VH-VL binders against Probable septum site-determining protein MinC (minC). Designs and how they scored, part 9

Target 1, 220 residues: Probable septum site-determining protein MinC (minC), of Prochlorococcus marinus subsp. pastoris (q7v2x8)
Amino acid sequence: MKLILRGIANEFIKSFSFKNFEIDQNFFDKLITKEAPAAANLITENEKINSYELAKLKLILEKHFIKLSNIYSNNRETVLSGKSLKINSTFLKIKDLENQLPLDPSYLKKDILHKGTVRSGDRISSNGDLFIIGDVNPGAIISANNNVYVWGKLFGIAFAGKNGNKNASVASLYLNPLQLRICEIVAIGPKEKPKGQHPEIAILEDNKIIIKPYFLNQNL

## First folded at step 24 (VH-VL; from x3 with light chain S97K)

Design e2
Fold by ESMFold2, look of step 24:
Structure e2 (fold): chain C 220 residues (1-220), chain A 119 residues (1-119), chain B 112 residues (1-112)
Amino acid sequence: as target 1 above (220 residues)
Amino acid sequence: EVQLVQSGAEVKKPGSSVKVSCKASGYTFSKYIISWVRQAPGQGLEWMGEIIPYFDTAYYAQKFQGRVTITADESTSTAYMELSSLRSEDTAVYYCAREPYGSYYFDYWGQGTLVTVSS
Amino acid sequence: NFMLTQPHSVSESPGKTVTISCTRSSGSIARHWVQWYQQRPGSAPTTVIYRDNQRPSGVPDRFSGSIDSSSNSASLTISGLKTEDEADYYCQSYDTKNLDYVFGGGTKLTVL
């Protein structure tokens, strides 16, 4: 089964899959959103779900400030169960269920290429690598699940390996960030300006963020 | 700043009903869940049920199904708990308690309302 | 259905450390948040720990919570014990089967 969470303005927040109705603190953690109140659509394939199970889910979602707004299923008994709880419930065949899935970040193009300056107060987040052609101003925040590359000056906050990837890196033509994060390790940007006019890369080694020159090799 | 102020002590006869109020102040009433918890003299805490005012959803502990009704009046920021068919074992201090969404704990409690069931 | 079992009483001298246990009868304690409440005589309960080990604002850091998966129990630890800590303490967890809040039976902490 899959829950798709949206905010008041109907913007996508997140989606996740879950199995059975074994609800625990891990499930509760997945329901945490920055935007409240939120709405949820439940999408199920080949699942017979009774009204008691749906009522339990509905209450748990409401306790997290989430309205269970829609149920989509290819099982008619699940649809009837949802209707008995006065939840908008729609029968859809498997192909049409796929059309109800939002643009899930896990199904989107992972890498992002951004052309232009990232200004103070702006945030850019990538599900893979993040490539910026431009400067990242103070007060801007950029993040990626994997690597961050800035073809320009990095003054703001950069967060690589956001989902726990300890092999992630941050590189820029002028690495002078306010803050660096790689995985769970945080470093405040140095007071000293970068020593050279060459690209630098920040990586994790021995649970510390280190900065070294980033030289690109080519085969002769 | 956050306050939950409950109605005064009650003395009731067996078979009657009691309705305890819980007036909330210092926060937006619909942004929190309200639970009712009772404590018999010298005993522990017992959860009775909850109201989620934003969704107008009440849910009750199985022990109290059919005897308890929990409501909320958003215009007065007040929650109510009504317990019917009172018995001597219903003698207790009744608390309302506020629960932040997604938290599963009670961050503020009312002062308590003693309900004594005596003939 | 599960129960949370606490010792009926514990005691210790001022300045020392006391630990109050809370044992879950079925299901894993590690997968369900545990809260702790303090109740002084004649007063409503107040929260001292939520989500296993988090302190609300204003609760001293000498109060701490922990989980032991091997004994399927939670613990409230109070270090630097003060006379004002004398109270009843209740653990609590949410029952996702019955959609109910379960409290332990309570522990009376006596300081001297």
Scores: ipSAE 0.781, ipTM 0.926, lowest interface PAE 0.6, mean pLDDT 87
Fold by ESMFold2, fold request of step 25:
Structure e2 (fold): chain C 220 residues (1-220), chain A 119 residues (1-119), chain B 112 residues (1-112)
Amino acid sequence: as target 1 above (220 residues)
Amino acid sequence: EVQLVQSGAEVKKPGSSVKVSCKASGYTFSKYIISWVRQAPGQGLEWMGEIIPYFDTAYYAQKFQGRVTITADESTSTAYMELSSLRSEDTAVYYCAREPYGSYYFDYWGQGTLVTVSS
Amino acid sequence: NFMLTQPHSVSESPGKTVTISCTRSSGSIARHWVQWYQQRPGSAPTTVIYRDNQRPSGVPDRFSGSIDSSSNSASLTISGLKTEDEADYYCQSYDTKNLDYVFGGGTKLTVL
């Protein structure tokens, strides 16, 4: 199922998918909290959702200053559940549900491919994966919701999995960062410079950032 | 300066009710959540429930369902907690606490109100 | 429902480091934020850590929080102990199943 978040002036803010009502810190990180209230539309396809589940979602959204304004579903029981909570709920067939999605894909997910050096003082932030073909100098900060890939030397700060993606990684041809972050876990860079000339990948394993060799690289 | 000022201590008999007030100042009342948390003498903290004034939504811990009512008056920036059918086990310090949206923690607390239930 | 279990008391000398544990009985602690509160005698609690490892403004950097998935626990670490740190400490997490705030039983920190 999908949540579409809009501001007071109906401006698109964010959308994301989630399943099984897994409410945890990753779900909270996908939500927004603004000084002014926001509104949410819930869009579901082929999913039966009872009123207890919707009431839980409604309260969680309100705790984030978000009103659950509309439910659109092709499941009649889900629509009835929403109506029982006095939430505007509309039955729509699958084809018509697409009309409730945002039209501007720049706010859904956007990978960034950057060619060139990221210089000291510069920042690059991606809402998806971040690919750098070049070096990341000391004093530069790069970040991504998902993975960070540096086809060059990484000296600056790299932050993968911002907003809670614990499965994110940072990979580089020469991994010598000042600081690494994956989700909320922070590590300082290695005491020694990389001695070999081989790619490395940083991942989150057992609540610790681990750096491993990345010797094999398939160019697809 | 954010402040939560609670009403004074109360002594109650078993079976009666108590209503504690929490006057907020120094911020926009409707932009925060107010919770009530109690602490029996020498014991830990126990959450009772919350009010979200902007949405007029109150929600209570299961233990207190049917005995607690939490309300808010936006015009006076005041939250209230009423606990009925009092027992001696309800003797505690009752705190109101402010919660920023999306945070799930309490950033400011009232001074506490001692409610003593004894015959 | 889950519980948060803390040691009843800990003690340590000024200048030393102490760690207070908070063990979650069910569900993964790595998927749910943990907060820490300090309460001095006769006072309301104050927040020292939120969202596992974040410090509110005004909290000294000698307070830190961490999560250990292998033991399903959170830890509050206080380095450079000062006598002013003598207080009760509570961990807390939000229960999204019951829509409730769960506190640990509290840990009395004595600075000898």
Scores: ipSAE 0.757, ipTM 0.908, lowest interface PAE 0.6, mean pLDDT 87
Fold by OpenDDE, fold request of step 25:
Structure e2 (fold): chain C 220 residues (1-220), chain A 119 residues (1-119), chain B 112 residues (1-112)
Amino acid sequence: as target 1 above (220 residues)
Amino acid sequence: EVQLVQSGAEVKKPGSSVKVSCKASGYTFSKYIISWVRQAPGQGLEWMGEIIPYFDTAYYAQKFQGRVTITADESTSTAYMELSSLRSEDTAVYYCAREPYGSYYFDYWGQGTLVTVSS
Amino acid sequence: NFMLTQPHSVSESPGKTVTISCTRSSGSIARHWVQWYQQRPGSAPTTVIYRDNQRPSGVPDRFSGSIDSSSNSASLTISGLKTEDEADYYCQSYDTKNLDYVFGGGTKLTVL
């Protein structure tokens, strides 16, 4: 199952099964506000969520002062579940799900600090910098308008410079991505990488992605 | 100053119901969550349920599902906990507690309400 | 679900340091915040530590919280023990699966 929360500034896509339902307490902190609740839209693709499961999700969101305002799904049962909870729920075709209204950017932080493993099927997108404390597993996709920092092992797909920032970079303690993208330039990682662990950074140079050891600024 | 003031002690017969109130002051009522926690004599703390006043959403521990009802009145900044089908085992001090959003902890507690269930 | 296990009682002399443990039976202790509440005799609980190691305003720095992932436990440490510290202490966390608040069994701290 996939939970998709999208905002103009940030996007979170989390893949999970309700059989092993466990929500990270920090997951929704990025959306929390003090004055008014954030309006969250749930987008579900090919996933059936019953009323009980949806109620739990709703509760978790509300515990973070986030209102589950809309449910968009191509699954009729999910839509019915939403309606049973008096949530505005709309059945949509798959092609239309991706174009739903984003969350109000005022409720989302531009820069994202994510703590924890980004698992296969998960996506995190920031309109600023993205900093991850943890691993990014294969099948995960992380992106940022500016820089991507992975304080762990990067095995998934990383996309920096979404807005064309050629100075954007992808850095990790262990850089072994399936794919790197900086702006419009794409690089595929090698199948085999040495077992040694050292920080590396990927940058654009002459319209090519180059990977080099990450050195601390000597001026620090 | 943040305060949670609960209603007074209750003595109830088995099978009856009790409704305890918790009046909040010193803060914006709708910006926090209220939980109810009870403590039997000489025992530990047990979470019963919570209400999010802003959304008017209540959630209960499985143990109390069907017997407990938690409500909130924003106009009076008061939360309520009603427990039905009372048993002797329900004899306890009942606390309301405030929870900041996203915190999952209780930062302020009511003074407690003793509910005694006796024949 | 999981349980939080605390020692039933601990005792120490004034001025000394005492540590109360809270062990989680399943799941990672580091993944979910742990809080500590103090309950003096005849009084309501008060928060002394939240989010593993944070102190609310008014709580003296003698109180500290820590997490040990290796033992899957949280600890409350009270240094410079005072008579007023005599109380029951409860650890608490949250079950993100069942959406329940889980308390430890409590620890009675006696100041000798």
Scores: ipSAE 0.839, ipTM 0.955, lowest interface PAE 0.5, mean pLDDT 90
Fold by OpenDDE, look of step 24:
Structure e2 (fold): chain C 220 residues (1-220), chain A 119 residues (1-119), chain B 112 residues (1-112)
Amino acid sequence: as target 1 above (220 residues)
Amino acid sequence: EVQLVQSGAEVKKPGSSVKVSCKASGYTFSKYIISWVRQAPGQGLEWMGEIIPYFDTAYYAQKFQGRVTITADESTSTAYMELSSLRSEDTAVYYCAREPYGSYYFDYWGQGTLVTVSS
Amino acid sequence: NFMLTQPHSVSESPGKTVTISCTRSSGSIARHWVQWYQQRPGSAPTTVIYRDNQRPSGVPDRFSGSIDSSSNSASLTISGLKTEDEADYYCQSYDTKNLDYVFGGGTKLTVL
């Protein structure tokens, strides 16, 4: 059972259950606009959400100047709950839920600065560079069209060069990802990482991902 | 200059209702949240509820659920708090307060409205 | 549900430094922003600290906020205490589960 919340300004996906629903107050900060509300879609898979729970979620979003625009679910009760709150709610089969990407280009921001830990189940995607101040835990997925920077420990999955930028890189203070992807090339992180911590950068060279020490003032 | 100006003091009998207004100025009314907080004499602050004018969504503390109604009029940039079935314990100064989106704090406060409930 | 606990009163001489604590009963203090409000006698509250340690315009730098995760508490520190600082101070946070604002009981600061 998953509840997936997606923002339109950038791809912010959070997976959680309403049984243990607790928000991070900082999570939606980057989605807040001054002039007009951002939009969000709720995608639920095998999750029954009642009207009360949905109303709470709606309120949380609105407190961040985010409109809950659409609900997509394979659960009929969830769809009914959405309709009762006058939210556009659509019943979809499971196979169709993952294809819902209603992004509004007018809200898109190129670069993202995220402060805080990216937890398991969370996804952050940037249309430019992605900079994380914090750890990226196992089960988290971060991606960017260009470079990914993690000023912390990278234990999750990182994907740079989403649009085919072969010059894209993944850098972190402690690089120990479950998986790295640059463009179409995928590498699996080592089982054991030395205890010594130093910044490293992953780049694409000769269609292979190579990892080297990262020196900020040196040209790669 | 941002200002929240509340209606004047009220004296009410038990069982009656009171409606307090909060006129906002100096900013775009629909771009902020309005909360209501009360303070009984010699006591602390107690949050009652909030309204998001842009979405016309109100939410209330459980303690006041069913007895409080918070509304907003965008045309006049005014928020209202109505409390029904008044009791002596409802005697308090009632404040409206502005909340920026995503901030979860109150940056500006009204001057307060004293509501006295007495037989 | 959680509570925020403050000392009932604190006192200090002018020019000195005072610290008011705000302890959260459950949940992590580090995960939820804490604000501080000043209320002088006969006046409405005013914000002196928001988001743990941010200071609004017009609030002197004598006021500072901090978070201590080990004790699950927030603190308001006032340095160079002035007579005008005499007031009630309230901490406040938000219950992200119940969607309620929670205030501390308030602390009366007396400048001796």
Scores: ipSAE 0.851, ipTM 0.953, lowest interface PAE 0.5, mean pLDDT 90

Design e2
Fold by OpenDDE, fold request of step 25:
Structure e2 (fold): chain C 220 residues (1-220), chain A 119 residues (1-119), chain B 112 residues (1-112)
Amino acid sequence: as target 1 above (220 residues)
Amino acid sequence: EVQLVQSGAEVKKPGSSVKVSCKASGYTFSKYIISWVRQAPGQGLEWMGEIIPYFDTAYYAQKFQGRVTITADESTSTAYMELSSLRSEDTAVYYCAREPYGSYYFDYWGQGTLVTVSS
Amino acid sequence: NFMLTQPHSVSESPGKTVTISCTRSSGSIARHWVQWYQQRPGSAPTTVIYRDNQRPSGVPDRFSGSIDSSSNSASLTISGLKTEDEADYYCQSYDTKNLDYVFGGGTKLTVL
């Protein structure tokens, strides 16, 4: 069976393969911030898990501030066990279980740091976070699976959350994009924006892109 | 300042039930786990069970399974421990204790509640 | 199930160093965190050591914790013993199989 751990921003943290539910106390140590709950999905293939064992797993996860959010299994008894514990449990055929696996962590960790102006016609895409130190001119297109950070002026097109991460964001020192896209939601930037504004961040809220001042977390 | 303040001493008859409260303050209630530990006179510490308020999940030691109920009220930042079918052997000081997530230790303790079971 | 075994009592003079042992009956002491609690007469327990050797704020540096894998035991060491250190001390760990908190039997420390 596999446990897929995700953070509060739905970012992939780690996947675990295990044969039993004996989890060490240090198993989740340093993996998760304890400030907010994380989420875990359990994927089982040809494994029967009873309610007692599943309850123990659930408790252990919760003791680490992790919610067991979903169970995917091709074993009906496991699904029933999950349901009995009020866990969202789904029966899937073996062929479909693999679709619940996260992308290769190596793919998700491919952050890109770009230094310099992104000019018209240029395209930069990251499978992780995208960091731009410089301006993004009109006609430029930048994108990332997760967050886009522009340490400069953003005048081009920015696309965050390419893989459907609804917690993805676009932040810049001066945010005046031609177009913003977060996941499937698109917003057109204003043609005229006052100069000298505070750094801003665009996020999804209620399936709409909203822009707000970007304040640094004091705990960083 | 983190504080766990428990309800006052109780005197109960055998067969009755007791409910002890533990009011938490000085921190975000839902970001920690609450355990109950008792201590019979002249004896050591014995863990009874715990509740994770955020998930509203309680777990009990096997010895007390079916006889103890631990609950939490987030609105009042209060945890409760109810022990039923009381026996003379249940005479003890009952403590609530706070556990940080992933730590498996108790960083703060209540002052204790003496429960005396006597006919 | 495992047990944590402590000496029933230890005694020492002020200014000296005392060590209280806590032996785990099964499982590796190194794989599971051990904590120590101090309980003065008539008072609630307080944490003096957590995660084997970590000291909470406010606890004097005279208190230290250690783990010995060879003997499968944890130790609480109190240096520069003071009269206020007279108390019962409990070690504690967690049973990952039964999901139980396990306490040692406690050690009464008498300052002579």
Scores: ipSAE 0.857, ipTM 0.952, lowest interface PAE 0.5, mean pLDDT 91
Fold by ESMFold2, fold request of step 25:
Structure e2 (fold): chain C 220 residues (1-220), chain A 119 residues (1-119), chain B 112 residues (1-112)
Amino acid sequence: as target 1 above (220 residues)
Amino acid sequence: EVQLVQSGAEVKKPGSSVKVSCKASGYTFSKYIISWVRQAPGQGLEWMGEIIPYFDTAYYAQKFQGRVTITADESTSTAYMELSSLRSEDTAVYYCAREPYGSYYFDYWGQGTLVTVSS
Amino acid sequence: NFMLTQPHSVSESPGKTVTISCTRSSGSIARHWVQWYQQRPGSAPTTVIYRDNQRPSGVPDRFSGSIDSSSNSASLTISGLKTEDEADYYCQSYDTKNLDYVFGGGTKLTVL
């Protein structure tokens, strides 16, 4: 399922599974709240969600000053659950659910290839893999639902697997990030700079972020 | 200057109800969450529930489900906690506390209201 | 529900440094915000640390918070102890499964 947030300053789309949904420290960090709450639309496909689960989501959103404004689903029981909570809820077939997503062609493209340095204060977010040809300066934030690849020096913050993909990785020619995050696991970047001047890759193993040399003949 | 001023101490009999008020001032009432936390004599802090006045949404700790009602009146900037079917173990100081959105902590507390339940 | 365990009491001399631990029984302490409250006798609690290591305005910088993932615990450290620091201290975290607030049992700090 997908949660579409429409704030005054920021819009973003979050994909998640309701069964494994858990608030983390940065889940809503991109939102800038103002006089009115950001609006959220929940889009679900082939998913039966009871009123208890929806009520929990509604409360979590409200604690972040986000109003759950609409539910669109192809599951009749999910629609009834939403209506029982007095949330505008509409039954839509699968084809029509896709029409509720933003029409921006860039949203439909999962992977992003960025050429150039990502400067302090810049943010780049990919719905798939993120490829950077250039450096990522301190104060820059890059994120991806899947893998992050930096063909250059990574000094800023990198967040891979933000949609819950535990197999996501962060790789760079010079892996020296300020902060590194894969899925829900966060690590402060290494205190010492890389010594070997070789590409490195960060992955999750046993719920810990492990940094290894990244060579073409090694499997991910 | 942010202030949360609660109603005065109360002495109640078992089986009755108590309604404690929390008058907020010095900030925009609808921009914050209000929680109720109690502390039995000589014991620690226990969260009871919350109200989000902007959305008129209340949520209660499981222990108090069915006995507690938390409400808010935006026109008077006042939150209320009502606890019914009082028992001796409900003797405690009851605090209201303010929570910024997205923060999950309490930045300002009321002075507390002692509720004594005795026969 | 998880529990937050604190030592019942701790004491130290003025000018010295004390740490108060807060151990989480299940789930990772590193994934969940930890707050610290100070409560002087007869008074309401006040926040001294939020979001693991942040100080509210007006809280002296001799108060600091930290997280230790290896012991699954949070710590409140008070340096340059003063008599006015004598109080009960509570850690707190939010339970995202049950949508409620969990407090530690409290630690009585005595400044001798």
Scores: ipSAE 0.740, ipTM 0.927, lowest interface PAE 0.5, mean pLDDT 85

